VH-VL binders against Coenzyme F420 hydrogenase subunit delta (frhD). Designs and how they scored, part 3

Target 1, 183 residues: Coenzyme F420 hydrogenase subunit delta (frhD), of Methanocaldococcus jannaschii (q60339)
Amino acid sequence: MNETMKAEIESQDDELFDLTPSYLKKEIMVLACGNILFADDGFSVHVIEKLNKILTDKEKQKIALVDAGAGAPQQVLTLIDENSKTKKIIVVDVIDWGIKPGEIKIIEKDELPNPKYHRLDSHDWPLAPLLREVAEKYNIEVKVVGCQAKYISEPDVYIGLSEEVEKAVDKAVEIILRELRGD
Short names: E, the ipSAE of ESMFold2; O, the ipSAE of OpenDDE; V2, 0.75 times the mean of E and O plus 0.25 times the DockQ between their complexes.

## First folded at step 1 (VH-VL)

Design I4 (framework fv_ifabotuzumab; at its last look DockQ between E and O 0.43; V2 from the best seeds 0.00; counts 0 for: pae E 3.3 > 2)
Fold by ESMFold2-Fast, scan of step 1:
Structure I4 (fold): chain C 183 residues (1-183), chain A 121 residues (1-121), chain B 107 residues (1-107)
Amino acid sequence: as target 1 above (183 residues)
Amino acid sequence: QVQLVQSGAEVKKPGASVKVSCKASGYTFTGYYMNWVRQAPGQGLEWMGDINPNSGGTNYDEKFQGRVTMTRDTSISTAYMELSRLRSDDTAVYYCARGYYRFWSGYMDVWGQGTTVTVSS
Amino acid sequence: DIQMTQSPSFLSASVGDRVTITCRASQGISSYLAWYQQKPEKAPKRLIYAASSLQSGVPSRFSGSGSGTEFTLTISSLQPEDFATYYCQQYNSYPYTFGQGTKLEIK
C-alpha cells in the first residue's frame, strides 16, 4: 500500500471534534476489496494505487479511495447513514463469473441481489446484497468493476497478479476514470 | 483441499434438541458464509439459514425462526446448527455448505457429507 | 419468498440424448442461480453457478443459460453417470430457495 492511500484511510477525522470518517464526507467512494497476499485477490489494491497517482488534488476533494481489504468492505458499507455525503460507490473486486481471466465486467445496481428488509437492527448480508440495500436505502448510485480472476492462492501467500489480471489493472483504471469524470 | 466434515448420525426423541457440527479445512474459515440445508427422506432440498463466521451474524428461514440457532467457533474452524423442540417431521439429512461473501464466490461450491437426524418416539 | 419451479419433474432419456431442464423464478433474480446434481444417498454437487458458469471439474456437456426469471440446464450428450436428480437454487434474496427437483431416469 502507498503512503498517500494509507494516510487517507488512517485520517478518518478531517475536522476538529468530528469523528466521521473522511471517506463518508466525499461525494464518490471507490471501494477496493481484496488481499495482496493471495495472488489475483490483490487486483483492487493495484487499481486503487494507480488511481491515487492519477487523480488531481481537486478531484480527491470529491472522491475517496478506500482500501477495505478482504474482510472490511462490509464494515465500511454499514457505516453509511443519512448524514453521509456519499452519492456514488464504485466497488473494485475480483469476481468469479465464468468469463475469460482478466476480463472486466461491470455489475450495475439493478444486477445486484435484492435482499428483503428483514429487521432494522439485523443486517448481515454478503457484500453484493448489502451493497444493494445501502444503495436503495440511501439513494446511492452503485457500480461494481469486477475482474475475472485466474488464480487466487488462498490460504497460501503469493504476492503478484497473473499476466491476464495484471493487464486488466490499466483497463479497470481507464473505465473507472471515465465513470468518475463523465464520458 | 477444501473440505467440510460433519458430525455423525443422531437419534432423538420428540421435544429434544440436536446440535450438528461442520468442521472446515483448506481455506480461510472466516472469509465465507456457511449455509445449512436439510433434506427429508424422499423430499427436495430446503435452505435453513446461513452464518457469517467472521461476525457471528445469522439469517434464518422464517419456518425455523425460534427453533434454530447457528453458531461457530473460529478457534477450531467449526460451524454448528442446533435445532430445538424436535418433531418427527424434522427427520432429515442436514448439510452444511460453503457460501460466499464477496463477488469472488463460493456459491455453495463445497458441501459436507451430511448428518442423518432421526426423530422418533 | 421467491418460488422456484422446475420443468419437468420427471424425465426419461437414453444415453447420447440432449436433455433440457427449465427453472422459473416467481420474480427477477438476475443471474443469481445455481444448478446442483444429486445422486442417491450423496450430498448435492454444484454444476453451474451465476446462471452459466461451469464448476471446475464438471464435464463440458453441462451448460447453463438464462437470466431474470427463466433458466435452462442442458446436457448435450447424456452419459450413464448423469442419471440423477437436478435442482436449481436462487441466491438473489433471503430466504434462498430451491426448485422441487427433476429426476432424470434411463429409458
Scores: ipSAE 0.723, ipTM 0.852, lowest interface PAE 1.5, mean pLDDT 88
Fold by OpenDDE, look of step 5:
Structure I4 (fold): chain C 183 residues (1-183), chain A 121 residues (1-121), chain B 107 residues (1-107)
Amino acid sequence: as target 1 above (183 residues)
Amino acid sequence: QVQLVQSGAEVKKPGASVKVSCKASGYTFTGYYMNWVRQAPGQGLEWMGDINPNSGGTNYDEKFQGRVTMTRDTSISTAYMELSRLRSDDTAVYYCARGYYRFWSGYMDVWGQGTTVTVSS
Amino acid sequence: DIQMTQSPSFLSASVGDRVTITCRASQGISSYLAWYQQKPEKAPKRLIYAASSLQSGVPSRFSGSGSGTEFTLTISSLQPEDFATYYCQQYNSYPYTFGQGTKLEIK
């Protein structure tokens, strides 16, 4: 068996064992965090829905929109490995940074908390250190687009955004689109 | 309203163990980290560690590594902190404090009333 | 570990005074700083978070400022109920650490 055939078999074997989720096969991931059931915590869901309507099919070939509201953002991030094609992650979420309700804050990787962990298992990590970890380990650009919440109804179910946060959805969409399109 | 209610005062001998409970109410217990902080008499506040109530994952200060065990019972929204091999300098008021789940755990916006643990011969 | 150093450790003031407490971090912690008030035999109460955000229900006479390594808690006009011990705390990195405290006493 010649070296070429061996390389082809190895490449095929690599493809056979490629368990990378489809959303990690794209260059950019927009990760929505939050729960629509809890008022402003649903901010990211509205943002990602609007983005889904605006983005062209061509753009969606390189951009994955992921709603982590049904799961844990940590579960998505921990699946990132050397086989992932993701080069950029934009996290969308409500935040509590002491700014005015509906105000958008862009948080860069270096502005995220940087806790030191002694254990190797990252599944239990808060989102911030996990984002830093994947950014540094895999050379992924990480950015958080956060909106200051006015009202989170948890644990009571309330579907709907506050007026301030609802208006902020369009602003966030514009910011993210500029980021995605390189404007 | 969000509330944390801790177990009552404890008196222990050196070498013994103590387990303090913290019952949470008014919010989704598994949605927030729980921190433990202690304060020796006349001294400042000292962070001991935190726990993710959803996964049970913990982070301890190295000072307490090997002696502290943080656990939770999600069915009753209760966090536990056990400290073993007690010594006199472990005499303190122990607090549970709620943290933020998603991005970081260090918010500590709501505190329990504290549990006095006295270690004496 | 990140060391938090408060100054002064003790402060005497009168009702109506403007009071300033400083907290210094041994390394940059961005805005991940909180201030707590503690009265005798009571649990700490959060006053400020994110360096400058006022906790809900806290009087507006309290304010926080700073970023990076230098932070300040200010009480614009001291009230009788404000005599207590104050602590800063960083939540940028594990282990989370507190300042040694500032005891504010009546003059």
Scores: ipSAE 0.521, ipTM 0.833, lowest interface PAE 1.3, mean pLDDT 91
Fold by ESMFold2, look of step 2:
Structure I4 (fold): chain C 183 residues (1-183), chain A 121 residues (1-121), chain B 107 residues (1-107)
Amino acid sequence: as target 1 above (183 residues)
Amino acid sequence: QVQLVQSGAEVKKPGASVKVSCKASGYTFTGYYMNWVRQAPGQGLEWMGDINPNSGGTNYDEKFQGRVTMTRDTSISTAYMELSRLRSDDTAVYYCARGYYRFWSGYMDVWGQGTTVTVSS
Amino acid sequence: DIQMTQSPSFLSASVGDRVTITCRASQGISSYLAWYQQKPEKAPKRLIYAASSLQSGVPSRFSGSGSGTEFTLTISSLQPEDFATYYCQQYNSYPYTFGQGTKLEIK
C-alpha cells in the first residue's frame, strides 16, 4: 500500500517539477518580435503565420514558432536555461539600419552587441545583447532576419504592411525555410 | 508627435536629494527604454542609467550606483530620476532621452528639454 | 567601460569648409555608434546612427563612416547652422559612453 502510494507521489512530483515552456523543449525557435497593430511592425507576425501554414507536422516537432510581440521577447529569452533544448534561434523583426525599406538584412550572432563589455547582470538588458549573452552561454546558433521598415504607425493603430515590406514577407519566409531545412 | 517634457529647474543644498520628472507623449511609453544623461557646466554628456518602463528594471552607471533611483508611473507615462546625497559636482543639466524601440535601437532619438539642478551652499 | 575619444576637441572653420571629426573606441563596438549635434542651451539632436545611417531630416552634407574602433563624422560643406558641439556615443554595451565632444566654432 505504501509502495503504491510512494510510486504515485514520485510520478506526480516529476510532472510538478517540469515547468519548462513547451517552446524550450524544441531544438529550433523562430521568434517573432512585432505587433500587427502598427503597420510594418506586423512584418514578423505575417512571416510566422505563413511559416505555420508551410511547415509540416513533423517539422513542427523540432521547430517552435513563437509570437512574442513587441513587449515580451526578453521574457522568452530569460526563461532559457541549462534544461532547455534550444540549439538555434531565428529572430524575425523589423529593423532600423538606414537601408531601403523592404530590404532584408541578416544579422549573425557575432554582429550583435557584445555582452562581454557589460558589467550589469540584470535580466532587463536590451534584447540584442541579451540574445547574444544567452546564445553564447548555452552555445545556441543565432540568425536575425530583419526587414527595414518603411512606416511604423505606433501609437496609431493601422493594420497592414507597406508595399515594400509586404513584398519582403515571401523573401523572409524563403530565407528562414532554407535555414530551417539546412539548404 | 513624440515629446518628452521635464520638470523645472531645482536649487539644492549639499546632502539633499532631487527628483526630476520626464513626461512622455506621442508614443507607447512602455515600449522604449528611458535614459538619463547629465551635463555639467562646460562639460560633455554623461550617461547615468536607464529604465525599462514596462518591467521597471534599471541599469545604472557604477558612478551613480547607490545614489540614483530611476522609477516610472505607467499610468501617466512619466519617468523619474532621483539623485540623493547631492554634492556640488552634481550641478548639471539632467536630460531624459528615449532609447531603444526594442531589439534594434540603442541610440537616443528623442530628448527632453533638460532640467537644471544647481547644488550650492 | 568602453572609452570614446574624439579628435579634435576644438575646431575652427569657415562656412563652406569640409570638416572631419574622428571618434575612437577603446574596444570594438561594431557599428553601434551614434553622432549628436548640440547647440547652446539645447538638448542634443541625433544626426547619425548605426555609424553611417543619416537621421531623417538631417541634411545630406552630414555623413558618417567607420566600424570597429575608428569612426568619422564629415560635414561636406559647412553651413552657418552647423556651428555646434558634436558628440559620438557608443551603444554597444553598458554603460553607454560619449566622447568628450568637439566644439566647432566660426573662424
Scores: ipSAE 0.426, ipTM 0.768, lowest interface PAE 3.5, mean pLDDT 86
ESMFold2 (binder alone), look of step 2: mean pLDDT 92; pTM 0.948
OpenDDE, look of step 2: ipSAE 0.515; ipTM 0.832
ESMFold2-Fast, scan of step 4: ipSAE 0.691; ipTM 0.847
ESMFold2, look of step 5: ipSAE 0.420; ipTM 0.770
ESMFold2 (binder alone), look of step 5: mean pLDDT 92; pTM 0.945

Design I5 (framework fv_ifabotuzumab)
Fold by ESMFold2-Fast, scan of step 1:
Structure I5 (fold): chain C 183 residues (1-183), chain A 122 residues (1-122), chain B 107 residues (1-107)
Amino acid sequence: as target 1 above (183 residues)
Amino acid sequence: QVQLVQSGAEVKKPGASVKVSCKASGYTFTGYYMNWVRQAPGQGLEWMGDINPNSGGTNYDEKFQGRVTMTRDTSISTAYMELSRLRSDDTAVYYCARDEYIVYDSYGMDVWGQGTTVTVSS
Amino acid sequence: DIQMTQSPSFLSASVGDRVTITCRASQGISSYLAWYQQKPEKAPKRLIYAASSLQSGVPSRFSGSGSGTEFTLTISSLQPEDFATYYCQQYNSYPYTFGQGTKLEIK
């Protein structure tokens, strides 16, 4: 059990009884990257909270909802190995992609940067190159559901989303539900 | 306002070293990589390297490896670029530029210093 | 290293003209490309990032397009203040590399 990781209550409960995190035993992972304390950076937390209320118990048997704050997503990804059952990762995060605040951008696996050529540091290695590396190594499907932020309050604590990003929460939930349930 | 202010012009002899400073204001200094780019008279832009002000980690273009050292002082929000064993072809304007970096991706250089002219002559 | 090649290197145009500058990468760089404007004796200014995203405060007559290896910067109706040198830059892979520049001069 990694105490520095943040995971939804279901995954945390499993870690107490079984050292293998429950999210590694499920085929699909929805990985929320962001911090509710920093305005629009809380976007992903609001998305997974809504998904948690909508998804059925049966769906949650194969879909893990993981709340990973700033830095913690990297730890979640590094625990994936050949024994993990993860086949698909849907990443939910704020982005700065030069689109309108609140607009959703879908980033596919092959659009992720090459790990060999990005900036490296123990505390700021980008999630996207690590995500690509892990996905390629273990043959995992990846989709990033990103929302253009308007305001991130870090380092000041501000709980709440901008109006534009708040509207994007429901759009992201709908996109993810289609992805999870198929056509 | 976000601003980068660089040290003044330098005139150096071949074989000397030069250290250029870049003082940041108006943003969280440790949250963004700092790039160093130079431009010789009448020539194009040449990337030299970048530094992570949080960790002190650096990436250099191979051409400058062994001659360039990038550092920072977080207490005064200042980045430094030192180039040693100067040659006449190091005569250029040296710029610092903030990498607009949102954890997972770089978006290029959104804020630039005014430039520091370094002249290497005998 | 990824080589960035601009065409043309020099271009003459008149106020009101539509101007297009092309940038080609020697390898695929997805959309990790920025465009900069530099006026004489001034630092460069970023105009476009992520190949097509207009930087806040830059006039809408500037636009970027392309992905992979071929990119274009377009000025839909050239103004007097637009006469400058333009550079593309890839930030997909280290070392970051710039095109050689396109000097836009009055005809």
Scores: ipSAE 0.000, ipTM 0.467, lowest interface PAE 15.6, mean pLDDT 82

Design I6 (framework fv_ifabotuzumab)
Fold by ESMFold2-Fast, scan of step 1:
Structure I6 (fold): chain C 183 residues (1-183), chain A 123 residues (1-123), chain B 107 residues (1-107)
Amino acid sequence: as target 1 above (183 residues)
Amino acid sequence: QVQLVQSGAEVKKPGASVKVSCKASGYTFTGYYMNWVRQAPGQGLEWMGDINPNSGGTNYDEKFQGRVTMTRDTSISTAYMELSRLRSDDTAVYYCARSFEYYDIYTYGMDVWGQGTTVTVSS
Amino acid sequence: DIQMTQSPSFLSASVGDRVTITCRASQGISSYLAWYQQKPEKAPKRLIYAASSLQSGVPSRFSGSGSGTEFTLTISSLQPEDFATYYCQQYNSYPYTFGQGTKLEIK
């Protein structure tokens, strides 16, 4: 079977039986929010690529690794409804809080901006209020694993992380594995 | 990659209409507002209006109200800005630019811009 | 409409200089202010949003400060690629409005 025929058959099977994305059928979602083409913005993609090699097939039945990219994280979150199996979202993203490049910051659900109130600080992260709303509405646990970027090349293509952020990838993988497996 | 690509340059006579397109790619088109901003030769930036591609709702600067129409086609991720009854002082570069807006609380300005469309109005 | 006024309108500086551009709003806009850089024949590029948040990929020599009605954009050590026109923009209320621009030229 050639690539085109295989893609058509897979699409038709999904349409006939279930159009729900596979990542919404799993209890845990690791959501990567960045683009590998833009230097340090690729941090989250490098993290999920390493997780994909480490996680077992059994773990992948329960854990979805989602490469959302720029803009797409909002779409993924808006697809969550009462029929989704999602119980926990681990967001992996680059952040800007004015901390040291490559430093990992963990943000808990209660630290996310409340969409019912005006924002209180200027370190805006556009995904945060939607993430908070979805998590509260559907009783989903949230943990954000953020990394301070040093260099983002957008709109110019540059594949590769700064030295500081590259070192942070292994730290993030370790933190996420502990979160997924329970220490 | 996130990109906005606009239609090509236009030359129009006074009284005509012009319709500029802005094709979005690399992101969820309905997740961001689309703004239209123009710049006359040697002048500053002037906001014309925005459209919510999800709802089709629009906001126009009163200066353009009655002459401007903003629309979108979600099937091809394209926004349009039509300006009618053109005058010589409508000669400008017209930009589309996306902005994030959520609950009118989390608004961050325009982070991605199209390359611009030059519209020249002369007889 | 909220009027945005920049000072100065024109500025000449040398590489390595510290440059400050001021933006004033005719009424309070909280932190709903962005700064843009525009090079000749190019679209504007956002540098700062929410008055003080640095856009991803923008060098750390750029910084924004202020709240309410007075805002500043600072370039701590001017580089050759920084010679451009800079605009502030309020997005507190419709219609959104821009400052008149500050043209930064090499001495």
Scores: ipSAE 0.000, ipTM 0.451, lowest interface PAE 18.5, mean pLDDT 82

Design I7 (framework fv_ifabotuzumab; at its last look DockQ between E and O 0.04; V2 from the best seeds 0.00; counts 0 for: pae O 5.4 > 2, placed apart)
Fold by ESMFold2-Fast, scan of step 1:
Structure I7 (fold): chain C 183 residues (1-183), chain A 123 residues (1-123), chain B 107 residues (1-107)
Amino acid sequence: as target 1 above (183 residues)
Amino acid sequence: QVQLVQSGAEVKKPGASVKVSCKASGYTFTGYYMNWVRQAPGQGLEWMGDINPNSGGTNYDEKFQGRVTMTRDTSISTAYMELSRLRSDDTAVYYCARGKYYLRGSYYGMDVWGQGTTVTVSS
Amino acid sequence: DIQMTQSPSFLSASVGDRVTITCRASQGISSYLAWYQQKPEKAPKRLIYAASSLQSGVPSRFSGSGSGTEFTLTISSLQPEDFATYYCQQYNSYPYTFGQGTKLEIK
């Protein structure tokens, strides 16, 4: 597994004789997608960092905060199997949906693309159909918390969010906390 | 299950306008961009533009800018492409095709195509 | 605009042959490239997306490779139903552009 898929924020380690990642042993996974080096593409990293400061140690026993990076969230999803404890996945990412920059869109499982148009043996599936496939196969609840980006600098390095997207970080944190706490 | 069904063939005179429809079924219409691609007799594929059915936002190839208008009606999951001031060289088969999804890692070209609408411009 | 150039424009081959079609982009497009097959009087059918991912239901004799500016579609053992026109298409940036097409015909 490359370091882009490991969450530095994760506070629980696996034991030597059980190499299953700890985030697969928890009921809820918050999956952050994006890269802090590419302007608004760093949105999810800022969200997960704030969640790490707000969540209690008790909550972190059931909630995994996973930084999957820009290109590797599919690999995290393909590790889910019958033995995983995952019951809910909240994906956090930027979107290109033609709404106002900084606006949050919640995408429900039933809005995700039908995976039957993709090869089942492929490990480079598009994120959205793979997410739906995994959710339906293992009976996992899914929500995507998406933020409309204003500026993504890739391939050029630019550290920092646009003003609109920066303001959306706290809103996304509030939405996710409500989902996590059942409020 | 996922399908795009287009309106029937049209014969138009130079200077007229044509409006082609594309009715989507079997998926969430507002979750994917809709592309319009044309093909003149014996020629290759030419991208005209796309529309985000959720926002109504459009991207047009500059060649068609000022003559093309793409719209949609979300209540009936139908996209439209209107081309005005028709010329004989607009004679082509016009296709709608399902485009990108709004999430990262979901850019995968045009996976579902309509059957095509033949537009003949003759004087 | 990103120009897509296919080579060759016409190709004659026999059933059982290995066929290779190349597509070159005038600028880097990462892996944002699709390949389509079109039979006479039919809509195009997507074969490959993301340069190398095979569409579900497409025979495994079709494969795609490449990234950046050079891309290849390969048919490992040509079948009678494969005689068609093939197009590459970049979706890295607007406007989306197609190659001029490669017509694959019987030798």
Scores: ipSAE 0.221, ipTM 0.651, lowest interface PAE 3.0, mean pLDDT 86
Fold by OpenDDE, look of step 2:
Structure I7 (fold): chain C 183 residues (1-183), chain A 123 residues (1-123), chain B 107 residues (1-107)
Amino acid sequence: as target 1 above (183 residues)
Amino acid sequence: QVQLVQSGAEVKKPGASVKVSCKASGYTFTGYYMNWVRQAPGQGLEWMGDINPNSGGTNYDEKFQGRVTMTRDTSISTAYMELSRLRSDDTAVYYCARGKYYLRGSYYGMDVWGQGTTVTVSS
Amino acid sequence: DIQMTQSPSFLSASVGDRVTITCRASQGISSYLAWYQQKPEKAPKRLIYAASSLQSGVPSRFSGSGSGTEFTLTISSLQPEDFATYYCQQYNSYPYTFGQGTKLEIK
């Protein structure tokens, strides 16, 4: 009795690995830009951490909190495509616009700089042009919540915010929460 | 105090090159773009380009493309602007000026200027 | 390139006068506009940035307004030290460009 062991070729269902990052599967992205290692450059990280603690699980289903400090914000934005569910991006960043330390300024897409670069080999890849591009190309609402830095320690490592920027964290959180919740 | 100090006046012949230096102090040199602006005698301000001292990345006005080279030495917080193939109409005062914070989105013009370097191109 | 057009090119005024200088951009530059003052044989000095933000240390008689393509610099009451050349500059797009300047002279 030749027991033909029908090797049930378990059709390994090729689980189509959805290569889309999870943060692009949500409607809203809060993108923190900055590095905790460089004093006030860590502003956005502190903001996003607080947001993470405040937002409910239900809210987090539609809101992605992304710390781009570990990866360049540009890398996140370049992954946005037609399959992305992102409809709104809130960028959180420390800025130097010559205003008072700790002062928060909010700008929209239309207020973003639109620099034209004539050098193709430029090592500069500004976020603003990319934000404009993705906003226009994919009809994404973009807002930037910027806080004026007092001190950026780069290239020296310094963990900690200036007093002015530290106080601004709560303000930024409040602003962003209002934006997220439609208040 | 934030300060930019430029090199001294230069006299060059047509076809020569000039390299102007701009030493920064009082702030983190690598944290701000450095702009170069020139002004011909009795004329207005003309933006030439800028450099990110952190990355070394540059942006030049097309008018100067191929003739201008902006560099920096971070060890001494100094920016350089070299202009080659000089001609008489390159006679001007050249300024370095601190520009935007190196982090994206920080556009606020030029808040600190060097004292200027006079470059005279004459046969 | 974005062209910046200032008006007027020359202005004569008296101490105490209210003076307005305009700057027009050939395309929208949002609020990415700065105003500079330059005195003879001196480097320019930034007065206004972000169209309406006053530089620290600049007298309050200076003000900037506008967005998009139309901008104005106003001196509410001219002082003797205000006679100089003024430039607008856009920093929205490379290449950065200046207006042709406005020379403010004493009447």
Scores: ipSAE 0.025, ipTM 0.622, lowest interface PAE 5.4, mean pLDDT 88
Fold by ESMFold2, look of step 2:
Structure I7 (fold): chain C 183 residues (1-183), chain A 123 residues (1-123), chain B 107 residues (1-107)
Amino acid sequence: as target 1 above (183 residues)
Amino acid sequence: QVQLVQSGAEVKKPGASVKVSCKASGYTFTGYYMNWVRQAPGQGLEWMGDINPNSGGTNYDEKFQGRVTMTRDTSISTAYMELSRLRSDDTAVYYCARGKYYLRGSYYGMDVWGQGTTVTVSS
Amino acid sequence: DIQMTQSPSFLSASVGDRVTITCRASQGISSYLAWYQQKPEKAPKRLIYAASSLQSGVPSRFSGSGSGTEFTLTISSLQPEDFATYYCQQYNSYPYTFGQGTKLEIK
């Protein structure tokens, strides 16, 4: 679990014996994927950090900002079940869509791969078909806000976004805010 | 149903060119790379290259550089592979195969294959 | 280029046998390996992806294992319909490469 997820769980620790992650008790999830230490792979972290400063406390009662990192977004999705309060998921990530670096592509549920070619219980789960499968199973609205990366440095550490991706952060925040606020 | 349907068999003379088509249906064409793989009679599989159908960008195996051109027409969800300056050892079945997704970490080999197109190069 | 070498190139086995086909990469490819089955005059079909993940609809007698440079495809109890040629393929880096194939004959 990342630090944001741990802090969110701890802030709701007034409920004895309730171990359900707090992000599953909120109707809207913004799921950030990627690692700030690997150049453009940090795009989603910058987006979610700005959203955290902009959203009001009242909005955060219904909106969970989840920093899943590069390695955990599948695990976050697999914890969703019929008892979860989640009604909408916005995934924020870099993509390889073949568009100009820094451009944003919005991917809807119907554009995600059909899960028939993958086993859900595989340890090497592809994110896109899992996202669609979970959304269809529990009737969850899905939107992916993807930014075309220019450079991802993993495994080498490189701190900072490319100029093109840096400029895309504010635009992604605006798109997500409109989605969260019903604009 | 996801499927790839290729153009019919072709017979060519040495020195000519061939252009094989691959029509995709049942999925978002621009969201996946398209691979081309060939197989000479009695031989193994040989990867030729791929194309990103959204951008048109290509990656070719070096042995085909200068002779292969991969293109697509997104309005009809069709990928093309053209091989020029044909030789008799280019006689093979040519397959298109769907490859990697647009989200990172989402390529797991070629999950959907076309039926193959037989190209015969003879004098 | 990453060379993929399969062993054996030919294999003859009886129905019910446990069959193992190996694939070696000339350099590390993590788990970025797929296995394909190809029957005569048909397109290949993906059996295994990510070295060990079974394609939906593939019988559970098929399994894959390995990482790095050494990989195996196992058929736990050979069936008559498993007569085919099997290929491994790395997708770690361009150009993608296939093993030379293993032809499995049922005796």
Scores: ipSAE 0.224, ipTM 0.696, lowest interface PAE 3.9, mean pLDDT 86
ESMFold2 (binder alone), look of step 2: mean pLDDT 92; pTM 0.949

